VH-VL binders against DnaJ homolog subfamily C member 27-A (dnajc27-a). Designs and how they scored, part 7

Target 1, 260 residues: DnaJ homolog subfamily C member 27-A (dnajc27-a), of Xenopus laevis (African clawed frog) (q7zyf1)
Amino acid sequence: ALRIKVISMGNAEVGKSCIIKRYCEKRFVPKYQATIGIDYGVTKVHIKDREIKVNIFDMAGHPFFYEVRNEFYKDTQGVILVYDVGHKETFESLDGWLAEMKQELGPQGNIDNIVFAVCANKIDSTKHRSVDESEGRLWSESKGFLYFETSAQSGEGINEMFQAFYSAIVDLCDNGGKRPVSAINIGFTKEQADSIRRIRNCKDSWDMLGVKPGATRDEVNKAYRKLAVLLHPDKCMAPGSEDAFKAVVNARTALLKNIK

## First folded at step 4 (VH-VL; framework fv_dalutrafusp)

Design u3 (from l8a with light chain Y92R)
Fold by ESMFold2-Fast, scan of step 4:
Structure u3 (fold): chain C 260 residues (1-260), chain A 121 residues (1-121), chain B 107 residues (1-107)
Amino acid sequence: as target 1 above (260 residues)
Amino acid sequence: EVQLVQSGAEVKKPGESLKISCKASGYSFTSYWINWVRQMPGKGLEWMGRIYPGDSDTNYAGKFKDQVTISADKSISTAYLQWSSLKASDTAMYYCARHIAVAGTWYFDLWGQGTLVTVSS
Amino acid sequence: DIQMTQSPSSLSASVGDRVTITCRASQSIRSYLNWYQQKPGKAPKLLIYAASSLQSGVPSRFSGSGSGTDFTFTISSLQPEDIATYYCQQYRSYPLTFGQGTKVEIK
């Protein structure tokens, strides 16, 4: 029987414990036995006609539990990485969570042998949404991670996430503990992803093209040409690329209208 | 035990090259970003750039991108800051610092003692 | 680049006084702000991270608060060993930027 270790990571109050509880309740598994900053549970699932024993460690997100969490990163096959779509700070903290895990794994720091499922949680909230789906998906897919929109409250996306997550881990184990290259299809580069994020955060047309206010027509056109090629639909499949490309085109039009 | 030890003070003339070092000990050198921070005499702190020794990935502040090179040698747990041609305006104290991530936050938790670089003719 | 401005640039206070330093960001940085202490001739030392979290081993008289663009650093009861320059630092976006520093002296 295949045995796997899964951990959950994310800021306090993003709902990661609720996601795990929601799934476990629907699967009729026992309640977790609490530890010092780590809630531990065991479940048995059937994936691709195989019986899998899953050890789940729900890791407390407070800095206070840092040294306790460090003991549990080792020998992990899967990570459920959770943020709250209504609180952008929790999304921006994800790179820090990955860095914490990489620090504890030490010299090898190789997360390529680990399956990550990113949960954009609390999508049922009627309050302001701070992280667009395209933004969360872009971040996740740029790292080769699975991306899901979830709601622990409604149960939306939970079963779909766990099924895909466990299937990916089974594929990892069947491939000698390595992520199959063919399972990861990223149609964009880091430069493209970084440009889309930069453009999304720009307030005016000068910033969108990366030129200083008062730039000449030639400077505007040179910057535009570089970005238009980089973000062209034929060259970039990144989430949010279409909107970024439109923003660049519109920025050029607006700036050239007023340049002597 | 856990420490960053920087190379000694340097006195140089404009146009000369220089390479200063920051040696890490007591922790996994390849698992943390190493940052370089400049402090001109009587002035505040300026971030110059960083390197992740595990894969040599670098980020520079725009002001320093064309002025310095940041590198690292994993075999001796040492990070470097290098100038091909020094200017008098490079006179400053240079610090290396480790960047740690905890629960989604980032900060400099460990600093070298500093390397004073004086450039005068 | 995000600009960080501290106030005041320097202050003098007596032992036991409550000292307050402010830091303002040119744009919202949420809670992505750290505070460092630099004593004469020494490297900086982390005191507060994520705007309000006290670093392990740092005395409880040091505290931080704020979010967005306005931040405050407080020493509840100034001690002689607290003579230093204090710096705020944002880590929301690159390049990382520091405030100009606030020099704290004992009267």
Scores: ipSAE 0.015, ipTM 0.575, lowest interface PAE 7.3, mean pLDDT 84

Design u4 (from l8a with light chain Y92W)
Fold by ESMFold2-Fast, scan of step 4:
Structure u4 (fold): chain C 260 residues (1-260), chain A 121 residues (1-121), chain B 107 residues (1-107)
Amino acid sequence: as target 1 above (260 residues)
Amino acid sequence: EVQLVQSGAEVKKPGESLKISCKASGYSFTSYWINWVRQMPGKGLEWMGRIYPGDSDTNYAGKFKDQVTISADKSISTAYLQWSSLKASDTAMYYCARHIAVAGTWYFDLWGQGTLVTVSS
Amino acid sequence: DIQMTQSPSSLSASVGDRVTITCRASQSIRSYLNWYQQKPGKAPKLLIYAASSLQSGVPSRFSGSGSGTDFTFTISSLQPEDIATYYCQQYWSYPLTFGQGTKVEIK
């Protein structure tokens, strides 16, 4: 029987423990209990034709538990990365969470050998949503991660996430501990994803085209052509590509209107 | 004991070369960025640049690009800041600092004691 | 580069006073701002990270608030050991930049 190690990561109060409890309640029998900011449990699941034993480490997200969390990153096969769709800072912290894990694993430790399931949690909230689905999905897929919309409160998306997550871990184990490149990031390149994210975060038209304020008409058109080809709907299937392409077109129009 | 220990004070003349050090202990040196921060007498803090010792990747602030070289030696857990030709305007306290990612945030959690560099004729 | 501007550049207050320092970023940095304390002859020490989170071991009289471009740092009841220069620092984008510093002195 396969034995896998799974950890949870994400800011305090994003609902990591609630997600694990929601799924594991009625499926979880704890063999060890600790109050050091890490809750440990063991569960047994059946994926396809195989029995899998899962060791789950639910890691407290508070900075206070930093040194304790560090001891649990090693030898991990799967990570459940959680943020709150109603609190944009928790989403913006995800790159920092990946960095914390990489710090502990060191330069020889490669997260490419780990399955990540990103949970855009609290979709049941009646509050204004701060991170739309396309943004969360693009960030996740650009890194080769699985993406799910979840609600620990309602149970929406939870079972679907865990089933896909465990299946991906089994596939990774069967592929010699490496993620199959064709299983993730289908239909767009890293360059396309990076460009979409950059454009989405730009504050003005000069920045969107990657030119300095005061650039000539020729410089603007050259930059535009590069981005238009890169992000053209026929060439890029990434989430948010249509909006990025429109932004690039509009940026060119705005800049050329004011260039003498 | 987790610490960064810097080399001692230096007194130099304009045009001389200098290399100061920052030795790390008590943690995995190759897993964290080491940054250099300058503080001229009576002035504030200026970020100069950083190095990731695991692969020697470096980033410099534009003002310091081509003025200094940042390097690291993994075998002795030591980072360096080097000048080929010092100027009087390089007179300052130089700090090394570890940049750490914690729970999605970044900050300087560990600092060296500082190396005072005085350049005068 | 993101410019960080602190106000005031210096202040004098009495023990027990509430001290407020402001920091303004030239563009939005979300909550990606830290506050450091530097005592004379010493290396800086982290007090507040992510605009409002108190670092472990730091006295509760220190607090931070704000987001986007405008941030505040407060000492609720100034103590003699708080004589220092305080710096804000953004970590939203490269290069990392600090405010010019605010020198806090006791009357």
Scores: ipSAE 0.411, ipTM 0.731, lowest interface PAE 2.5, mean pLDDT 86

Design u5 (from l8a with light chain L96Y)
Fold by ESMFold2-Fast, scan of step 4:
Structure u5 (fold): chain C 260 residues (1-260), chain A 121 residues (1-121), chain B 107 residues (1-107)
Amino acid sequence: as target 1 above (260 residues)
Amino acid sequence: EVQLVQSGAEVKKPGESLKISCKASGYSFTSYWINWVRQMPGKGLEWMGRIYPGDSDTNYAGKFKDQVTISADKSISTAYLQWSSLKASDTAMYYCARHIAVAGTWYFDLWGQGTLVTVSS
Amino acid sequence: DIQMTQSPSSLSASVGDRVTITCRASQSIRSYLNWYQQKPGKAPKLLIYAASSLQSGVPSRFSGSGSGTDFTFTISSLQPEDIATYYCQQYYSYPYTFGQGTKVEIK
């Protein structure tokens, strides 16, 4: 009886189709293949002793297919949002993917009523990782999204992701199409998450503290105190908070060394 | 027709207030960011800030955050740029532009025709 | 703020010439760079997005390349209608910033 619609989103060549094929066929496709359109599939799964009919739309990630993808965003219960841990650009594109979906759904479509499973894919890669787990997890959890480390090649994380994903969708359907209160993340604030992301991307000590070059000792210390309280390990459980706090402490030390 | 239509040219004196408009039509106004871009006579483009009309969330370039206010009225699909007290240095062409997201990329795909603001005694 | 510096500030070339404009970012912006064309008295128009992708409807003589901090924009065979000022723009980080512009004129 329960019918759900799931779509996949993410840049071309991040492994979306391989993840879906690995789970549905229970086999890995050794050759990586970029998505070349909307691929439609139907599967039946058993979650919490319930039979669920899943309609899966594997959407092409290339800009060329923008108009085609827009037809398939509506009436969606779940999104598998995929990036490649070896290519940071694919991770940085995730906010743009969310924006594309929001653009098509309009005022009546609220992504807060959709379950998102973020797949940090290709963890089996021999290349150096360019997106740390804490970075991907922080982005995902700050939006109330599920986060998984996956490899379509090895099968790692695939079954765990789909089981949690479908379970969350069942909970959403049982709660009248809204995410249950139990899905709310209480571990950190938006301000803490935003500060950690900003600091991670800063290389200049002035920028890390949010002060202009040439700021006075008092201005530096005031900015430092605000950030130190916000990111203190005892007050912030967000992924990456320890490194951000350390960066803030080091930035203050560096700036005050040259200010009398 | 998808378009952004801006209010007409303004001639003001220093110290006067001003509010210019950017009216959207042909698309879902509340689903896209609207940006304001300044171009001083004979100079380049400067991003001032943006608003998401769906929830009135705003982002400003630091240089402009204390100089202007960006707002939007969903009922008439119009975005605004406002000064409480104009200065001669505010003389410029002001553009509004829609920010579109496509496959993880962002760009300004639709621009208003511009509003020329002249501030002189 | 990320500073975008274009070179040259202006150039004059003949019809049919290959024109190259350079844009440098003060820090790495990956491929998060757009190129706009602005004709006198008109609003800017998008030509290239994501450093190298040609916007639909834009002539193939326009191209972009580069990643990180160094980017180039090329007009393979300059046409009279290409007289304009060209701007690079980063969308990697807020605030969004533009280069100072490169004015292209025909001799």
Scores: ipSAE 0.468, ipTM 0.775, lowest interface PAE 2.6, mean pLDDT 86

Design u6 (from l8a with light chain L96R)
Fold by ESMFold2-Fast, scan of step 4:
Structure u6 (fold): chain C 260 residues (1-260), chain A 121 residues (1-121), chain B 107 residues (1-107)
Amino acid sequence: as target 1 above (260 residues)
Amino acid sequence: EVQLVQSGAEVKKPGESLKISCKASGYSFTSYWINWVRQMPGKGLEWMGRIYPGDSDTNYAGKFKDQVTISADKSISTAYLQWSSLKASDTAMYYCARHIAVAGTWYFDLWGQGTLVTVSS
Amino acid sequence: DIQMTQSPSSLSASVGDRVTITCRASQSIRSYLNWYQQKPGKAPKLLIYAASSLQSGVPSRFSGSGSGTDFTFTISSLQPEDIATYYCQQYYSYPRTFGQGTKVEIK
């Protein structure tokens, strides 16, 4: 039978344990040693015509458990990377989680051989959403990661995430521990992704176009043309490209109205 | 109740398009393959292909690869079998079936009631 | 494709008789063979999986044996409700293939 190791990563209180419990209820055989900061269990899953034994390590996200977490990164086939859509700092911490994993795996460790499923969790909370779906999806897909909107509270997205996640791990294992070429299709370039992120974080029209305040009409139009072509919906499939394109068009209009 | 319910009988003319359905209930639709099996009048069973609804991965028997399209809509737990242009030789009973794969076994454990498709001019 | 050939194509027997159906694979399939029953107007029903394992809820009069290329399905004491066509099916490789079926009738 195929055996795989998966770990969960993400800040404290983002709902990692609730996601795992929601999916594994009635399917999970807990094998817990009193290991501070690591909750261990085993489950069986039927994916694409085979039975898989999954060892799940639910890793506590607090800095106190750093030394314990270090022991559990090795030999991992899959990562469930969780953040809370209502707390933007948990999303901003994702790059830090990847950095910690890379550091602990060392020079011979390569996260390109690991399947990542990003869970934008707590989508049932509509009152205060601080990370838009396009933000999370763009970050995830630019790294070749799977992206899911989930709610451990309602159960929304949970089964879909785990099924896609395990299917991707099976495909990875069947391809000798490397991603199949046909599985990589993000439809955009690094330059397009970087531009969308930059535009989204800009607070004024000059910044959006990448020009200095007081730029001439010609400089504004030159910057606009370059960016509009780069982000045009016909040429950019990236999540958030349409909104970024509209922002660029609006920035040009606003700036040209006030330029002599 | 764990079941697969198929759409009703169809009577069509050659050249017409057709899409028949298989709706799952009582289990996790995205966790199991759905297969399509053809049975021509008075003949045996032929496996046509399958779909994994969780990621829409499909496999077809070579004979059927360019004749039909298998798809699924996970939001309504429904699998589909579609023809762009029917032929008289497509006249058959069509079954959908779920398979189980456990510890070296693989078998159809749940079947739809069948959809009779008649193609005649 | 693996070809599955059943013998006989049809048979008639009396209630209480022992009925034997044979299935031959064009290549070795180990024990990766199932048997299904199809009653007139109904969908097939699994009876035996992995050549010899009886499915839950299926009467003990049904049994299977064999491995490699030669397989046998037996009904130890035929009952009226056993009137059906019986199919073997290999799951060793894709595409999955069925035998042509054996029609069982009562005399």
Scores: ipSAE 0.000, ipTM 0.380, lowest interface PAE 18.5, mean pLDDT 82

Design u7 (from l8a with light chain Y94R)
Fold by ESMFold2-Fast, scan of step 4:
Structure u7 (fold): chain C 260 residues (1-260), chain A 121 residues (1-121), chain B 107 residues (1-107)
Amino acid sequence: as target 1 above (260 residues)
Amino acid sequence: EVQLVQSGAEVKKPGESLKISCKASGYSFTSYWINWVRQMPGKGLEWMGRIYPGDSDTNYAGKFKDQVTISADKSISTAYLQWSSLKASDTAMYYCARHIAVAGTWYFDLWGQGTLVTVSS
Amino acid sequence: DIQMTQSPSSLSASVGDRVTITCRASQSIRSYLNWYQQKPGKAPKLLIYAASSLQSGVPSRFSGSGSGTDFTFTISSLQPEDIATYYCQQYYSRPLTFGQGTKVEIK
């Protein structure tokens, strides 16, 4: 019987505990550790013909519990990494969460050997969405992570996420504890992903093309050509590439209109 | 004891080379970014760059990229800041600092005592 | 680069006074701002992180607030040991940048 350790990571109030409860409520044998910020449970799941025993550590996301969380990062096979689509800061914190885990594991505990399921949570919210699906998917897939849109409130996406997550962990274990290189990022490069993220975060046309304000027509066209080739649909299949390419084209048009 | 200990004060002439050190102890050196921060006499703090000792990845502030080299030696838990040719404008206190990630936030939680570098003729 | 501007550059106050320092970013940095205290001849020390979170071991008289471009740092009741220069610092994007510093002196 395969035994796996899964932890949850992400900011306070992004809905981590609700996701776990939604899926595991009647399959969960909890050993609650409320005072230390860890909720521990054991459950059994069946993936194909295999029975898997899962130890789940639902870790409180508050800075107060930093020292306690550090004791639970070791020997992890899977991470459920959660953010709130209505609060962009929780998404922007994900790189910091990965860094916190890496601080405890060190360079010998490479996260490439751990399955990550990124949960873009609270998609049921009708009033405010600050992180587009393409943005969350690009960040996740560029790191080799699984990506899911979820709502703990409605149950949407939860069963799909856990099934894919556990299947990926089984594949990892069957592949000698190494995450398969296959297929998570076959349509784009790190440079393409980084460029799309950079362009999405730019506020003006000079920044989008990577030139300083006051650049000459020739400098603008040189920067444009480099980005247009990099993000061309024939060369880039990354999530958000179409919007980034359009932004680059529009930035060039806007800047050249103002240059004598 | 968790600490960063920097090398002693230096007095140099323009054109000379210099390499100052920052030795870490009491924690996993390879698991945290080490940053270099400059403070010119009577002035504020200025970030120069950083290194992740686990894989020697570096990032520099643009104005320092061609002026200094940041490196690290994992075997002795020591980070370095180096100039090939010093200028009078390099006169400053230089701090090394550990950058820590906690619950998605980043800050400098541990600082060296500083190395005073004086460059004059 | 993101420019951080502090106001005032220096101030003098009496023990027990409420002291407020402001920090303005040249563009939105959300809540990605820290506050450091530097006493003469010493390395900086973290007081506040993520705009409003008090670092463990730091006295409760220190507080921070704000988001986006405008931030404030407050000492509710100034003590003699609080004589120092205070710096805001953004970590929203590289290069990391600090404000020019605010020197706090006692009358």
Scores: ipSAE 0.554, ipTM 0.821, lowest interface PAE 2.2, mean pLDDT 87

Design v3 (from l8a with heavy chain S28R)
Fold by ESMFold2-Fast, scan of step 4:
Structure v3 (fold): chain C 260 residues (1-260), chain A 121 residues (1-121), chain B 107 residues (1-107)
Amino acid sequence: as target 1 above (260 residues)
Amino acid sequence: EVQLVQSGAEVKKPGESLKISCKASGYRFTSYWINWVRQMPGKGLEWMGRIYPGDSDTNYAGKFKDQVTISADKSISTAYLQWSSLKASDTAMYYCARHIAVAGTWYFDLWGQGTLVTVSS
Amino acid sequence: DIQMTQSPSSLSASVGDRVTITCRASQSIRSYLNWYQQKPGKAPKLLIYAASSLQSGVPSRFSGSGSGTDFTFTISSLQPEDIATYYCQQYYSYPLTFGQGTKVEIK
């Protein structure tokens, strides 16, 4: 029997515990006493004709529980990394969450040997969404992470996420604790991903092209050509590349109207 | 006891070399970024750069790139800030500080006591 | 580089007064801003992180607010031990940058 350890990470109030409860309802047999900041459970799942014993550590996301969380990062095979699509700051915190885990694992710990499932949670909310699917997917896929749209309230995406998550962990374990090279199919580079993210957050056309205000027509056109080739949809499969390409084209047009 | 202890005050002449230290204890030195921050007399704080002791990866602020060298020795849990040739304008208090990630946020949670460097003829 | 500008550069207030310091970023830094207190002859101490979160052990009279480019730090009732220089610091992008500092004195 394969034994795996999974933990949850993400800001307080993003719905981590609800995701775990939703999936584990009637499938979860608690083998623990509740403690401050960490809920522990054991469950069995069947993946690819194999029985897997899963130890789940649902970690509280508040800064107050920092010292407690640190005791549970080691020996982890999988992470469900959760944010709230209605609160952009929870998404922006994800790099910091990865950094907290890396601090505890140290330089000898390799997060490339851990499966991450990113959960863009609370998609059931119909009023406001502050993190587009393309933005969340781009961040996740640029790191080699799985990406899912989920709703703990409705149950949407939950079973699908856990199924794919556990299957990826089994593949990792079967490959000697290393990610299978053939499972990583990223159709874009770090430079492309960084450019799309930068353009999405730019305030003006000068900034979008990466030129200083007052740049010459030649400087604008040189910057434009570089970005247009980099972000062309045929050369960049990254989520959001088409919108970024259009933004770059429009920025060039706007700037050249006012240059003599 | 979690602490950063810096080397003592230095009085130097322009053109001399100098290497000051920041010794960490009470935590895993190789897991956290160590940053250097300068404070000129009567002035504010300036971030100079950082090092990740686990792999010696470094980042510098443009103003300090090629002015100083940041290094670390993991065997003795010590980070260093070094000048090949000091200038009078290097007169300042120098702090080392640990940059920590907590629940998705970053901040300086631990600071050395500071090393006063005076450069005058 | 992201430039951080504080206002005022110095202020004098009486014990019990409400003190407000502002910090402006040259571009949006979201909520990626910390506030530090530095007393004479001492290293800085974290008071507020992520624009509005109070660090453990820090008195509740200290608070922070704001997002994007405009941030405010408030001491609701100034105490003698609060005499210090206060710095804002962005961690949105490298290099990390601090405001020039606001010196708070009695009277």
Scores: ipSAE 0.584, ipTM 0.828, lowest interface PAE 2.0, mean pLDDT 87

Design v4 (from l8a with heavy chain S31G)
Fold by ESMFold2-Fast, scan of step 4:
Structure v4 (fold): chain C 260 residues (1-260), chain A 121 residues (1-121), chain B 107 residues (1-107)
Amino acid sequence: as target 1 above (260 residues)
Amino acid sequence: EVQLVQSGAEVKKPGESLKISCKASGYSFTGYWINWVRQMPGKGLEWMGRIYPGDSDTNYAGKFKDQVTISADKSISTAYLQWSSLKASDTAMYYCARHIAVAGTWYFDLWGQGTLVTVSS
Amino acid sequence: DIQMTQSPSSLSASVGDRVTITCRASQSIRSYLNWYQQKPGKAPKLLIYAASSLQSGVPSRFSGSGSGTDFTFTISSLQPEDIATYYCQQYYSYPLTFGQGTKVEIK
């Protein structure tokens, strides 16, 4: 039977152990309890009429376990990458988590040949949500990652995530350990995604257009034209593009009110 | 021994070109970002930019964009900082530093000893 | 760009004194702040990462706290070897930015 290795990644207390336990409670057979911050288990599932044996490593997210985690990144087929929608810093840490894995694997390592399922967790919380769905989805899809809204507490999204995740890993294995080339593109580029994220985080109209305070009318219009073409509704279908385009248009209008 | 070793001090005239180096040893050079940090005499630290040697991806601070070029040669584990035309205002100590990611956090854990660049007429 | 402002720019204290340095960000950076020590003629050295985490090998008299826009770095009992300039640094967004530095000297 097909054998795969899965790990979990993400900050401490985002609920990744609860996600794994919620789904695997009746399927997960623990092999040991690791004092080093890694829980190991094995389970058997049937995906696409295929039996797979899953070796899952639930890795503690605390900095204390950094050196231990490094030993477990190798030979991984799937990653469950978890953040807490109520704590934006856990989302903002995701690029750092990818970098930690890439440091151990090397710059062209297996990260390009690994299926990632991003879990926007704790959607059941009645507390203020800090990360909009469009933000999480844009970040995930811009990297070719699967995106799910989950609640380990309620069970929402968990089964859907694991089924899609394992199906994608089976496809990866059938494609010689590489992500399958899709004929269906996402509909946006890295430059478009980066621009949307930058605009979302801008504080004022000058910063939004990428010009210095006091820029001339011509400089403002040149910056505006570049962004308007890049983010035009006909050319960009990325999550959040509508708001980014509108923000760029409004920034130009605001700046030109005081420039003659 | 894990270390970054930078090239020696330079004395140049305005308008001259210069390329300084930062050689890594004791770790996988291609797996970590290398950053360049400027410190003008008697002043604080300024981040200039970075390179990921494995794929030559670069990011620059806007102030330094088009003033310098950051490059790397992974066959000899060396990163470079280059000026096509030096100015007196480029007089500074230049540090290279490794940026490491740990549990979603980022910091400079390893620094070169610095390269002093003096530009005077 | 995120502006980082340190206070004070310099201070003079006696051995054994509690020294406090503050760092203010122009916008919220959550806990994405590091503190570095630079001794005369040397490269900077990491002391604190993620606002409050002590780097391995760094004496426990150094500590950090704060989140959002306001951060504090403390030396609980100043030692002669602590004479240095201290820098805060944000890694919330690019470009990475440092505070202007706080020079600590002994009276």
Scores: ipSAE 0.371, ipTM 0.716, lowest interface PAE 2.9, mean pLDDT 86

